# VH-VL binders against UPF0179 protein Maeo_1037, part 1

Scores and structures below are computed, not measured.

Target 1, 145 residues: UPF0179 protein Maeo_1037, of Methanococcus aeolicus (a6uvu3)
Amino acid sequence: MDKRITLIGSKIAKTGNEFIYCGVLEECSECRFKKICHDGLIVGKRYRIVSVRSAKHPCIAYGDGVKVIEVEPSNNFTILIESKKALEGLTLSHSDIQCNNILCKYYNLCHSEGMPEKYKIMELHEKIKCPKGNSLIKATVSTIN
Unless a header shows other numbers, all headers, positions and changes below count from the first letter of the chain; antibody chains aren't numbered by Kabat.
F stands for the ipSAE by ESMFold2-Fast; E and O both for that by ESMFold2, at different seeds; each is averaged over both directions (binder to target, target to binder). V2 = 0.75 x the mean of E and O + 0.25 x the DockQ between their complexes.
[cut] marks letters that were taken out.
Atom coordinates printed by the task and the answers are left out, and those that the model quotes come from them; centres of patches stay.

## First folded at step 1 (VH-VL)

Design n8
Fold by ESMFold2-Fast, scan of step 3:
Structure n8 (fold): chain C 145 residues (1-145), chain A 124 residues (1-124), chain B 107 residues (1-107)
Amino acid sequence: as target 1 above (145 residues)
Amino acid sequence: QVQLQESGPGLVKPSQTLSLTCTVSGYSISTGYYWHWIRQHPGKGLEWIGSIFHSGDTDYNPSLKSLVTISADTSKNQFSLKLSSVTAADTAVYYCARDYIGSEWDSPYYMDVWGQGTTVTVSS
Amino acid sequence: DIQMTQSPSSVSASVGDRVTITCKASQGISTYVAWYQQKPGKAPEPLIYDASTLQSGVPSRFSGSGSGTDFTLTISSLQPEDFATYYCQQAYSFPPTFGQGTKLEIK
């Protein structure tokens, strides 16, 4: 099936949001939602939320609880890449930008979780002002694995 | 109009395996999330036996875990119960039921559609 | 396992009466309780989910309330077709468990 239901934190349970599925926690062994939360999802794969149900449920992993969501696999996502490597249609091997500034508002785009070994640049967007002086540009990329 | 119908032998001898099938009509098993087996001993209350998720994963009542196997055949739109090494204590009415967490309510283990039940007697 | 205890085990009532049946869980289960009605020789039918949400098609004289450990099913004005056995069930923790049942009989 292309579309599946699962559960995710209430604060991020919004139509259009994306996330990387990280797998089962040991704390989930007694959870009544374990199967619907985890069955049919692939660890490391990106999913997009297509609908959100209104009820909120308690969850040990999410302090504000979780909601049931319907998801579909997502092949495209946004990252920051070095401008010198930025060419639409180019296939690149993934490498993180060298930076330890975890307080930077761009940190997660520079160190994107769940990146495949290779990706194709689909669209280039705006350049960003890097606090460390790197020449970076926002890009929509597609997985090719 | 979703309907569930149990079928299987009404009489089983002690130590043998009880085999029951639930046929689902008006709704695809692969669309629903949990499918349950529940039983009721003569003059007593309800006891949950186990369930199968549409992925094929099963959950069994811990008191029955070593004796129970539940399986599904999506091509026939059926799911089945096997209870091994039966005794007179397994004499009961057996029900199959749908749990539809994919609709208006979001909680598993609510049984919204039930079969009519099939009576099983264990005797020699 | 979570134990569900119903009170009373049986109750005799007349048409038009207000009837209350209670269900107590051995530990906190939030609102994750269902109520079922079973008539003689028939399968159980769902009445209420999530402690207070009526199943579609169930008459409005049925209502549920409660949270935590104490739950109540109320029939505001008993009708002849309501004489049956009623079961509560927790859906909070695996495995799901049922109360022992409350038999509602004609006085």
Scores: ipSAE 0.197, ipTM 0.664, lowest interface PAE 3.9, mean pLDDT 84
Fold by ESMFold2, look of step 4:
Structure n8 (fold): chain C 145 residues (1-145), chain A 124 residues (1-124), chain B 107 residues (1-107)
Amino acid sequence: as target 1 above (145 residues)
Amino acid sequence: QVQLQESGPGLVKPSQTLSLTCTVSGYSISTGYYWHWIRQHPGKGLEWIGSIFHSGDTDYNPSLKSLVTISADTSKNQFSLKLSSVTAADTAVYYCARDYIGSEWDSPYYMDVWGQGTTVTVSS
Amino acid sequence: DIQMTQSPSSVSASVGDRVTITCKASQGISTYVAWYQQKPGKAPEPLIYDASTLQSGVPSRFSGSGSGTDFTLTISSLQPEDFATYYCQQAYSFPPTFGQGTKLEIK
């Protein structure tokens, strides 16, 4: 029900690919496609490409042009969790990592707004060297809803 | 006022290469827009041949891909079509056109300015 | 490739008539349809894009509608300058394709 049409760089415009929407680039302020490219997408939200239109369009932000795509939200999230809690397939209750260092480059992965109350660990990635010494690992998780 | 003008031979023999040039005036092809070749068959109507982005990136109709080459010369403000191994089926009026999206809506490969057209006959 | 089929291939009409031309796509194409008008000996000229949006300078007697597979171009009160051939074009997927044309002639 939450399908949307948008534009993305031609090189990554392939059905099944996923991306995280990172917001509006400053060079896009004069772009004729600005409303379709950026309207209705949520910054930081993960989307999956479900269809790709074949025509290329010029875009100042993408040197090889853009293609029209249809996307849907992905329920997968990337977060940091304590390494001792990290086992693929395990269901955990969400708890924020206690840290108020807003200048940390991992801050948004530790304090992701809108995280579900419970999640299932789908995939473990690299361990992160936390500036405060916490033992953290990056994980892809999904909602239990 | 943007104007596009096709030029090239009006008569080409079978198996030879058709070569056409589109000269653009009143506008630089070095913009971010695509430039198209379209032909109009007496019995088949309009057919999109291909397009070129001013930087050299091209898209071709899959039915013609191995036979078609589109190129651009930004110093002359021109782009060109070569179609190899022509047959009588390639007899048509050939148009060049500018791709421009005239709204904020998603209308890819919409042609807003067309050349006058040039008739090419493939005959022995 | 998406086939675009226009109906009728020809229509005779008088000034003041309401004329409707249809275009059917071989698969769903949302609203990604353009319409062109072509006078004899001239290149096509843009008329409508995204199924219903008129190009700048196109008279309001022209309108377009449709979504999915069935599209129409309507001229609400035909004028002498409207006698021409009309083409639809899908802009949904590669390669773009055109209908075979509908010739609008004076009775």
Scores: ipSAE 0.000, ipTM 0.501, lowest interface PAE 15.7, mean pLDDT 78
Fold by ESMFold2 at other seeds, look of step 2:
Structure n8 (fold): chain C 145 residues (1-145), chain A 124 residues (1-124), chain B 107 residues (1-107)
Amino acid sequence: as target 1 above (145 residues)
Amino acid sequence: QVQLQESGPGLVKPSQTLSLTCTVSGYSISTGYYWHWIRQHPGKGLEWIGSIFHSGDTDYNPSLKSLVTISADTSKNQFSLKLSSVTAADTAVYYCARDYIGSEWDSPYYMDVWGQGTTVTVSS
Amino acid sequence: DIQMTQSPSSVSASVGDRVTITCKASQGISTYVAWYQQKPGKAPEPLIYDASTLQSGVPSRFSGSGSGTDFTLTISSLQPEDFATYYCQQAYSFPPTFGQGTKLEIK
């Protein structure tokens, strides 16, 4: 593991959370934390938070401030897939779950950004109670390079 | 345990360049930290000189910026200070230090490990 | 640059005494203050960061407090090994700056 120290918005600074690094914002050009916050991260690459410090720091990009985190690269995604298609080790072509419930607590797992065209199912987790009645299971998947 | 040790000449003539090296053991300088140089003038307080970040980016005290260069050699696990055009006012004890921003520290300017220090005298 | 002003410049105290030293910033710096202990002939060592958080291994008789511009370091029961000079340092903005030091002499 090639762990890095950086900062992220306090609301999303939780161990186990993942994010895609999108680059330096214009607002950050004068920030004293600019080097820590952005140096050493690759634009478009997914990272997983492995530890979080409690202290908050002001940040123009995050209204509730930022926290210091330790991250590592992540090639694995947690998504929801149809239970009927879910078998560990199986390679599937990506297809989106059709649902417009943006307030759903699982929305981001159903509408994952940056999904590859194909993925391999690495591990199956719990089935979830979909508000729309879809038969879904939480899965860890890996990108196919 | 991480340790820092300064090395370099103890006597430098005026107008010459002061060169110091900090050797780091027990930890890699390329891992997510700021690496600092600080000096302490005789009978006076501490002055931050500058730092280098793992990406190679440097920050220098504005009062010294035109005179100072900090660099790193990751193959030797060292970072170095060069201060040009020295005068007697640059006589001091020079320290290197690590700025740890992990679970114990939340700012890039908290210095958690210091070297022993090396005395540099500028005299004609 | 943010100036850090310590008081007093020196203090003499006996073993067992409670000692308080103060540090004032020239502008508000939230809690971004560190304290260092420097024994004669040695490098500074960190005691406290973020105004009040003890560095690992620092005895609990040391404490820090304050926010904004006014900060204190307190030693609740002075020990012989606490003879040293103490420095505050702001970690709020570039460049980091130090107080002038407080020399603690044990009678």
Scores: ipSAE 0.005, ipTM 0.536, lowest interface PAE 11.6, mean pLDDT 79

## First folded at step 4 (VH-VL; from a7 with heavy chain I101D G102S, light chain S30R)

Design m1
Fold by ESMFold2, look of step 5:
Structure m1 (fold): chain C 145 residues (1-145), chain A 124 residues (1-124), chain B 107 residues (1-107)
Amino acid sequence: as target 1 above (145 residues)
Amino acid sequence: QVQLQESGPGLVKPSQTLSLTCTVSGYSISTGYYWHWIRQHPGKGLEWIGSIFHSGDTYYNPSLKSLVTISADTSKNQFSLKLSSVTAADTAVYYCARDYDSSEWDSPYYMDVWGQGTTVTVSS
Amino acid sequence: DIQMTQSPSSVSASVGDRVTITCKASQGIRTYVAWYQQKPGKAPEPLIYDASTLQSGVPSRFSGSGSGTDFTLTISSLQPEDFATYYCQQAYSFPPTFGQGTKLEIK
C-alpha cells in the first residue's frame, strides 16, 4: 500500500527511474490532472517508478506530454561515504562530508538531500578520490525506519 | 610505537560474565576508527567478536549479539569487552586490535595492530 | 556471512620451496582480503592487505594475488622462520570473517 498513481514527463517515464517530488508548479494551478499528478506525494520525498501506462497526455510543464505511472517511496540513495567507515551491511550515523564546493562534480553524492540520521550500507561501488583529497566510496544505502 | 594490551581474569566460571580491558599506548583511541575484539578458540581459528567506533557506535557478530557489550573510556585510552553467560565454548585467547589507520589501506576491518592476547578458560 | 575457505589445511615443505596457500570466498569480495601470519604462542601479524599489498616490514618473498572469489598467498622461497599458521580474512561485508587457517610445517 505504499504505491501511488501520478504522472510524469514521457521522456523520463521509465520503470526503475527515480525522482524527487518538488511540489506543484504555478502553471499547474488550473491543470485538469493537478489532483492525480500531485495528491499523495510528499515534497522532497524520493519515488521510484514501478510501472508505466502507455497512454500519453498533454501537459503544460512537459512539452512531450506525460504518462500515468505507478510509484512507490524509495528508501535507497546513492551517496559518497568516507571509505574508512564503509563496510557492506553496517548501519552508520549520517556525517556530513566537510566540503562547500557546490560546483564539484560529486556534490550531489556528498550532500544528498533527505538523508536520514542513520542508514544501512546495501552495496559498495567504486572508490572516489575527492578533489580535496578525501578518501570516499560510492555506496547504495537504505534508510532506517 | 602503537601497542595494545589485554587484561582481565584468566579463569571464569560458567554462566558468569567475562570482562576484559584493552589498554592502548602510543595512539589515541579517539582519533582512530574501529577498535576490535577477536578471539581464537583452540583448534577453531579466529572469530571476530565486535567493534566500537570512537563515537560510541558498536557492532557485534550476529552470533553473539545479545551476549556482548563493548565500551570505551577515552580518558583512560581503553576499550572493554563484556561477554555474559559464558560457557566452555567461550574458552579462547582474546585479542584486541586496531582497525588499520594508513593512507595506503583505505577500507575498514583490516586489523593492523594486535594485542598479545589473553587466555580465558571457562570451567567449573 | 561470507565463508572463507582455505586450502590446504596443512602443508609440509622444505626450505627454499615455493608454497602457495589459497582462499576462496563464498561470494565476490573484490580485493578486500587480508592475510595474517601467526607463529606459535604469538598474536596474528598482518602480512598483506587489499589482496596483494605487502604490509611494511614483510619480506618480499611473500606475495598475494586474486580478486573476486579466489585468492592466493605465495612464499617464493620458504625460510625456517616461516613456520606458522596463515589466515585469510575478508573485509568486504559485515561481519568480517576469517578462513580456518593453513598450518605450514617446515621439514
Scores: ipSAE 0.250, ipTM 0.698, lowest interface PAE 5.1, mean pLDDT 84
Fold by ESMFold2 at other seeds, look of step 5:
Formats: sequence, structure tokens, C-alpha cells
Structure m1 (fold): chain C 145 residues (1-145), chain A 124 residues (1-124), chain B 107 residues (1-107)
Amino acid sequence: as target 1 above (145 residues)
Amino acid sequence: QVQLQESGPGLVKPSQTLSLTCTVSGYSISTGYYWHWIRQHPGKGLEWIGSIFHSGDTYYNPSLKSLVTISADTSKNQFSLKLSSVTAADTAVYYCARDYDSSEWDSPYYMDVWGQGTTVTVSS
Amino acid sequence: DIQMTQSPSSVSASVGDRVTITCKASQGIRTYVAWYQQKPGKAPEPLIYDASTLQSGVPSRFSGSGSGTDFTLTISSLQPEDFATYYCQQAYSFPPTFGQGTKLEIK
């Protein structure tokens, strides 16, 4: 099953929120919830909160405490793809868009973290003409395992 | 001037494999995006068979099941179609085509250059 | 698969006539439509892509329009060389599909 139980800070424990799991912190080494909080999560992987339990528990890392959440891997991303490659329903091999303009408003969509080697195009959105002249299209893609 | 030319046998027996080759001149297949095979049945419309991307990835019409294989030989500037287990229903004119190489249409699967077509008859 | 339905299946017209050919998609495809012309014994040739953009070298008497599910190819004043079969094609969703064709014949 892809769903799993974990804990997250009460302030961000809302259904629909996403987070990237960053690993066990030094502060968590002595925590009684260490196993339930961290077991089964993959460092660098994005997760989506699908349910939140109302009970609040104390946590060394979160001053406002934590809540029990159910999460699943977030398999869907919004990215920019070269428009000439992109047909809805195709599975593409990932290739980076060569652009080093970190000030570009689209930078994070061109350089999405955690992108797999292959992905399936689920939905195409608007076309984007970047300042470097690349012809791109915004797309929702799904990971292929 | 880009030209595409289909070649292969005009007659194939049922249950055998149809093999066609598209030779591309005036343009490198490794520079292009998608390279397509399309067929046209007698008196009927066009049916897309499949494509190969310049990196080697292949895509096939689901209606043709697992019968289709498309490959490329960049050293000869050619790409090929194999259709196994053919029947009379596979009798058609077969075209190869280039996915466009222009900024005017910036989505894939527009066929801007077509071969002349080759007639393949499946008959005993 | 997205079905592309052309109408009419054939039309008889005279030189100088205005002709309209339609293409309906079974679901929304935005403007991701191409039109091809095929003369007897020849391969299809591109006319229009992205619903309304003419291929270089195509006469301006050809025009395309539409978005969503309904698309139109119009020839404003027929010439003798325009008698051919016309196909629409969607390039929105895999696999790409063609309309069944519209044969334009001389009356």
C-alpha cells in the first residue's frame, strides 16, 4: 500500500498540504515517536497529507506539537516540458531544460526536485515562451515506477 | 529539401511479417523529434501506426496490440516498420512521415513531410 | 481514443464556390487540430495546423477555425487544383487520430 501513518507539526497538518521528508533530525534521536514519525518515509520524497487526526502530541522538533496524519507519495507534479515533445498520454524520458537563470519565474518548474527518469503526461496546460526562447508547455505529470 | 521514401515488398503472405524501411534524405533523423508510420486502407481514411523518437523511444497505436515494432538505424538515416502476423486487413498504402521541424507548430504529431507511399498487399 | 468525425463525407462544388468542411472531436481538444489535403495517387500534404495556422506556401483561400470540439476548414473560392480529399487530425491526446475524410468533387 502507498498510504502510511506519520506525524507532522500541528501548524502544517492540513489535508491537501504537501511536504518533502528531510530525514531524522538530531533532535529526534531521543524522541519516543521516532519510529512512527520516520519509519517508511524516504528522504527527499514528496508526500501529500490525505487525512489528519485531531489529537495533538508533544514533539521536541515542533514547539506547537504534532498531529497524526495519513500520507501518500505525491506522484503528480507540475513541470515545464519542451512543447514539441509533449502529447497527453505519452510516457517521456526526463531531460533537463538547459537554463541557469535562477531569477526566472519559471525556474522551479524547469528544474523540479525529485523528478524520475520517466513520467507520463496526465494533462497539458498553457504554453510558455521563456526569455531564452525555449518553447515550453506546463504539464501535470505522473511518476512511473 | 527533405525527402522520405518507403521501400519493401509489395506482397506479403498472411501470418508473415511485413517489413518496410523509410530512407530519409536532406535531413538527419537524429535531429528530428518523432518519426511516424501511417497507413491508408483501400478507399478508407488514415490510421496512425506508431512512431519512434530520435532517442529510440517507441510508441504504438494500442489498436495494433503487440504486433508492431519500429526501429531506427541512424548510420543509414533510416527507420523501419515491422508488423507481424499480418492478415488481409493489413492491405494498405503505407506512409512514413516526419514530425514537424518548425517553430510554427510547437506541439508534436503534426506530419509535415510524407513519403510517397508504398502499396502492400496481403494475399496468399 | 478521440474520434474525429468529418462532414460531409463528400461534396460536389464548382470552381469559384465557397466550401466548408467540418470536423467534430469526441471530446475537447483545444486547438490541436491539423488539416491535410490528399490528391489522387499522392500522399497527404499539410494545409493547416493548430486549427488555424496555414502551412507555408498554402494559398490564402484556405482557412481554418474552431476550438474545443468543433472545427472548420473553409476554401473561399475553389480552384481546379483544390478537388481532393481533406482530412482532419487531432494531436491532443495519444494516440493521434484522423477523420474519415471529405471528398471534394467537381460538379
Scores: ipSAE 0.376, ipTM 0.744, lowest interface PAE 3.5, mean pLDDT 85

## First folded at step 5 (VH-VL; from m1 with light chain Y92R)

Design p4
Fold by ESMFold2, look of step 6:
Structure p4 (fold): chain C 145 residues (1-145), chain A 124 residues (1-124), chain B 107 residues (1-107)
Amino acid sequence: as target 1 above (145 residues)
Amino acid sequence: QVQLQESGPGLVKPSQTLSLTCTVSGYSISTGYYWHWIRQHPGKGLEWIGSIFHSGDTYYNPSLKSLVTISADTSKNQFSLKLSSVTAADTAVYYCARDYDSSEWDSPYYMDVWGQGTTVTVSS
Amino acid sequence: DIQMTQSPSSVSASVGDRVTITCKASQGIRTYVAWYQQKPGKAPEPLIYDASTLQSGVPSRFSGSGSGTDFTLTISSLQPEDFATYYCQQARSFPPTFGQGTKLEIK
């Protein structure tokens, strides 16, 4: 619900970017920014950057330093779903899409990070002809609490 | 060839539970995607009641209140509808239907095979 | 919910006539429309999927068209067996919804 202040690597600190918070890194255990970087973030949750401050700060984990950002929870993201399951407004149980090609241009949409066990389809987009022959549709989905 | 047959009582008293069963032959409900219940009021159009996905997930028309329950028995190749606390407004012909099962049509909620329909009257 | 509005509510026509039935969605649904034919005392039967694709076994005198919000079903030359009630249905958004029907009668 509420926006939060945190820090992220300067290279990815761009308004509109999203990330999944993976927890405190071991090298952050003695960092002076540990509390600000990590407090209030939930492991496994996706966040969207809504503003970026330009000043850099030193960080052990990011060699180019970090920037202060404002983030909000992002419950909506884009994935590929089996077309025959997909109707806008349905809540589906997550199912694996099996693929041997990690270099596929759709790989990240088929194996989206932070996918919950269940999701609601918010919007259906174009259908995709998978190189492996799967019948897939691109969809904006939301996590539900 | 795939066939669907509705069964259940044709007369139900107000406030009772309407219970219908759809028996599927020529196709396993476990290999399909969605299985639907639809009804048609006297002299009126069609109303989608709900569906069950082969995994057991169920979806119900919000307009029918939370009095609808759909379930499946894969060992009997059947799926069932229960509508509790019925009123005269639930008098209708009830159909079960299969979601379109074709490799050529890859979107859900097209109903390709329908049962013959069973008339249910709610009257004291 | 997406409302599907059919027009006309009824049509009186003769064998050999060309008939067009219109279905309008309350919001854009791309081509996610099906058409069904229902004869008296019988269940609906599938006719057209995805706005324009004929179900196998459906005579070629039936055709569908449209995208977005406006869809049509056309029967190019009516046959005696075509007198029935026709329904459109959207399959874009939950819950699926039907038009109110168009009754096609002889004369």
Scores: ipSAE 0.445, ipTM 0.777, lowest interface PAE 2.8, mean pLDDT 86
Fold by ESMFold2 at other seeds, look of step 6:
Structure p4 (fold): chain C 145 residues (1-145), chain A 124 residues (1-124), chain B 107 residues (1-107)
Amino acid sequence: as target 1 above (145 residues)
Amino acid sequence: QVQLQESGPGLVKPSQTLSLTCTVSGYSISTGYYWHWIRQHPGKGLEWIGSIFHSGDTYYNPSLKSLVTISADTSKNQFSLKLSSVTAADTAVYYCARDYDSSEWDSPYYMDVWGQGTTVTVSS
Amino acid sequence: DIQMTQSPSSVSASVGDRVTITCKASQGIRTYVAWYQQKPGKAPEPLIYDASTLQSGVPSRFSGSGSGTDFTLTISSLQPEDFATYYCQQARSFPPTFGQGTKLEIK
């Protein structure tokens, strides 16, 4: 029911891969595939690739072209959470981690886009060594419908 | 010198609402993370009732969730428990507790400071 | 819910004895275990968190160990003030749950 057809760079077009839809690029304004590539996707939402068509098509945004894929919303994903908040099974109100270190290897886990106001902790993983000394733990979370 | 003290009626009739207040001194409830209610039945050990996070989010033992309300009054530095439709099975010693606050420990739901407890009897 | 099962339910011991209390979790909880001591007529007091870390002010005769599902609390040489009931508690998964308690009595 929530499946969508779109295109993505051929290098990452693999069943099981996930991505965050970031919107239409300026280079895509005149693209032949603009509607198929972007219609029905929500900016900031995470999607999982469920099938991939083998044919490649040219794309200015992806140097090795794109492939047609079928995607569905991914409601479970990994983020970093303040450890003092985190118990498996709790539903937390989202709060941004205040850090501007964009070179940090954990940056995307601390600043996961598309987060709802609330999320449920499905599984706690390992605590990480934050370069700034923040007390953080990896968690698989689920969005609240 | 953090101190927690439970207060409320020691005797409650069946079907009434049990209401307890925890007064916190020496520490601001807004500074902490979770604030807990725990009870102890005669001979049955400890049961976690629920907690409130300093932002106002509440979490309840699933076995009690339809009957429990926890709230906070930051102006009085207090948090409260209401347990509705009580029966004799709710007779227990009730404790409030602070979630562990340590610079070197950062996991929730360890209780480091407990109130002295208040006995509540549910009887006709 | 994760069940925490303590053993033994009670133990009689003399001052100076070594006592070991065990706690078994129904699922893996890594090291997310606390131990509490409750003296008669008093609230529980924390002894150990994270399976093995002593709470500030707890005497060194207390120690904790374990990970996964099997945890122990050891008192190396009992003192008169150690006769109490001891509880383990998991802090891994909601809701937090306690063991049923182990009563340590004077022989």
Scores: ipSAE 0.466, ipTM 0.788, lowest interface PAE 2.6, mean pLDDT 86

## First folded at step 6 (VH-VL)

Design q2
Fold by ESMFold2, look of step 7:
Structure q2 (fold): chain C 145 residues (1-145), chain A 122 residues (1-122), chain B 107 residues (1-107)
Amino acid sequence: as target 1 above (145 residues)
Amino acid sequence: QVQLQESGPGLVKPSQTLSLTCTVSGYSISTGYYWHWIRQHPGKGLEWIGSIFHEGDTYYNPSLKSLVTISADTSKNQFSLKLSSVTAADTAVYYCARDYDSGDSPYYMDVWGQGTTVTVSS
Amino acid sequence: DIQMTQSPSSVSASVGDRVTITCKASQGIRTYVAWYQQKPGKAPEPLIYDASTLQSGVPSRFSGSGSGTDFTLTISSLQPEDFATYYCQQARSFPPTFGQGTKLEIK
């Protein structure tokens, strides 16, 4: 895990929030926080806020100011998995759901392209009523092992 | 009728490895999902030790500091516990258990072995 | 880890009494709780899973309720065979954890 320090608008500075880093704004070219805000972040990459410091600082881009945050890269996916496998915090070996109904509204969650061999369950969501009767649960998973 | 039976030495010296085997009858461990080891210290409550998923992945209680190994032998319909570098704190009744087979979520134990007492003393 | 705290630690009751045992989780676990009964010298036996669903073969005098952090096991009319120790267990998050137990004794 590659944790970094940056700043983000006070309204969205909450542990657990995610954002996509979009790069340096023209307004920030003369900002005293430019290095802290932007060093080590990759344009287009998703990050998750892991901690927030309470102090606000002025910022031209955010009218209510910014807060110092610690972030890490986010590689989370939402998929469906067998409910009987699923305990939050486990790392599972990927196994395809045996269903070829490409018109199913859940098809893309059952057949996510590019899924890793193993994944960790980060959060369990609601159970799904599968049209074919499979016992499935929606989960946010991560490739971090 | 599913039955689980623990076996292994009842007395182990400190620093040795505790080895236990759970023999499953009336049900194939390859058909089940999770297979668990749980222990109960004298006069205390229950502590989950770890589990093995039917496809081979293992999961261990973080509090046991990576001293635990769980394995399965599907040809004998058995799964086993090894606990290395034991101390007096590992004295307990050890149970194996099956994950609930007909539920919609895991880690509910529906069938337990009768338990085996392990004493660690110098 | 999610801590499961049972109360009371022990209960003295008579045959025919209504008995309630509570279990509190240190964080929200929705309905992911099980209850077990353990008699002296025996393994625990399942009673209830998913907060309120009775295991097959469990008498209907046992019931469970609760969601979130507060859970209750109720025995509506106590029978002689119900004197035992009762444990709750969460199955929401790894690792699974048990309450410390509630001993139900005859008065």
Scores: ipSAE 0.426, ipTM 0.772, lowest interface PAE 3.0, mean pLDDT 85
Fold by ESMFold2 at other seeds, look of step 7:
Structure q2 (fold): chain C 145 residues (1-145), chain A 122 residues (1-122), chain B 107 residues (1-107)
Amino acid sequence: as target 1 above (145 residues)
Amino acid sequence: QVQLQESGPGLVKPSQTLSLTCTVSGYSISTGYYWHWIRQHPGKGLEWIGSIFHEGDTYYNPSLKSLVTISADTSKNQFSLKLSSVTAADTAVYYCARDYDSGDSPYYMDVWGQGTTVTVSS
Amino acid sequence: DIQMTQSPSSVSASVGDRVTITCKASQGIRTYVAWYQQKPGKAPEPLIYDASTLQSGVPSRFSGSGSGTDFTLTISSLQPEDFATYYCQQARSFPPTFGQGTKLEIK
């Protein structure tokens, strides 16, 4: 019931791929597919591609054209959390990791955008070697809804 | 020297609320992570009851969830267990425990209280 | 919930014997296992964390091994103070659960 039809660049139109919907581009203002590309998608929300149609359509924004895809909201994503808090199945209150090292290869996992107030730990992965010595573990987490 | 000490009544009547307090000395509960209650029935072994993270989020064994309340009082360096509507099945030794202070994973217990025996009988 | 099944329920052994105790998880828990020792009238005490890491102060005759679902606690040369009940515990998935215990008795 939360599935949606849209179009995305042919190069990234693969089942299992995820993307963040960024809104309508200026180039799309007069496009005949504008409505199907954008209706029902929420700016800033992450989506997962669940099916891809083979037909390719021309698009000004994507040089190799676009394909019709079916998407669903992606509630699961990967972050780093303090390992001492992390038991699989717990619902944790979000707290920011205090680190400003933007050159760190883990920066985006420590500072994931769009974090909810609470999240449930679905799966724990490997511990990572933090350059600042923080004890962190990679986890797949889920929003409550 | 970190010490945990359980206190509360040793005899409780059926249908009453069991109330226990764990007093922590030599360590601040606000510095730690999880604080646990575990019980041990005659013949059943160890059963985890629940935990509290500082004075915050609580986590309860699903088998006991509607009957259990865990709370903390940071100013007294204590955390407490309340178990409502007790029956003879709640007769056990009750322990409080600290989550392992060192290491990289939670829910290992490194310091335990001495335990307190609670009997539920008419 | 993840069930932890210990074997055997009881072991009779003599000082100097090598003793092994096993614990099986109902699903994969990687290395998220602890072992505790409990003497009569006392609280459990930690021995091993993360399947094989000895707690500070635990004698080296204790060792742990295993990954996935099958775990072993070994006492290489039994001492008089080792007669106790031993419990495994998983810390992979909520709620944490304990094995039923293995009582180590003098022959």
Scores: ipSAE 0.553, ipTM 0.821, lowest interface PAE 1.9, mean pLDDT 86

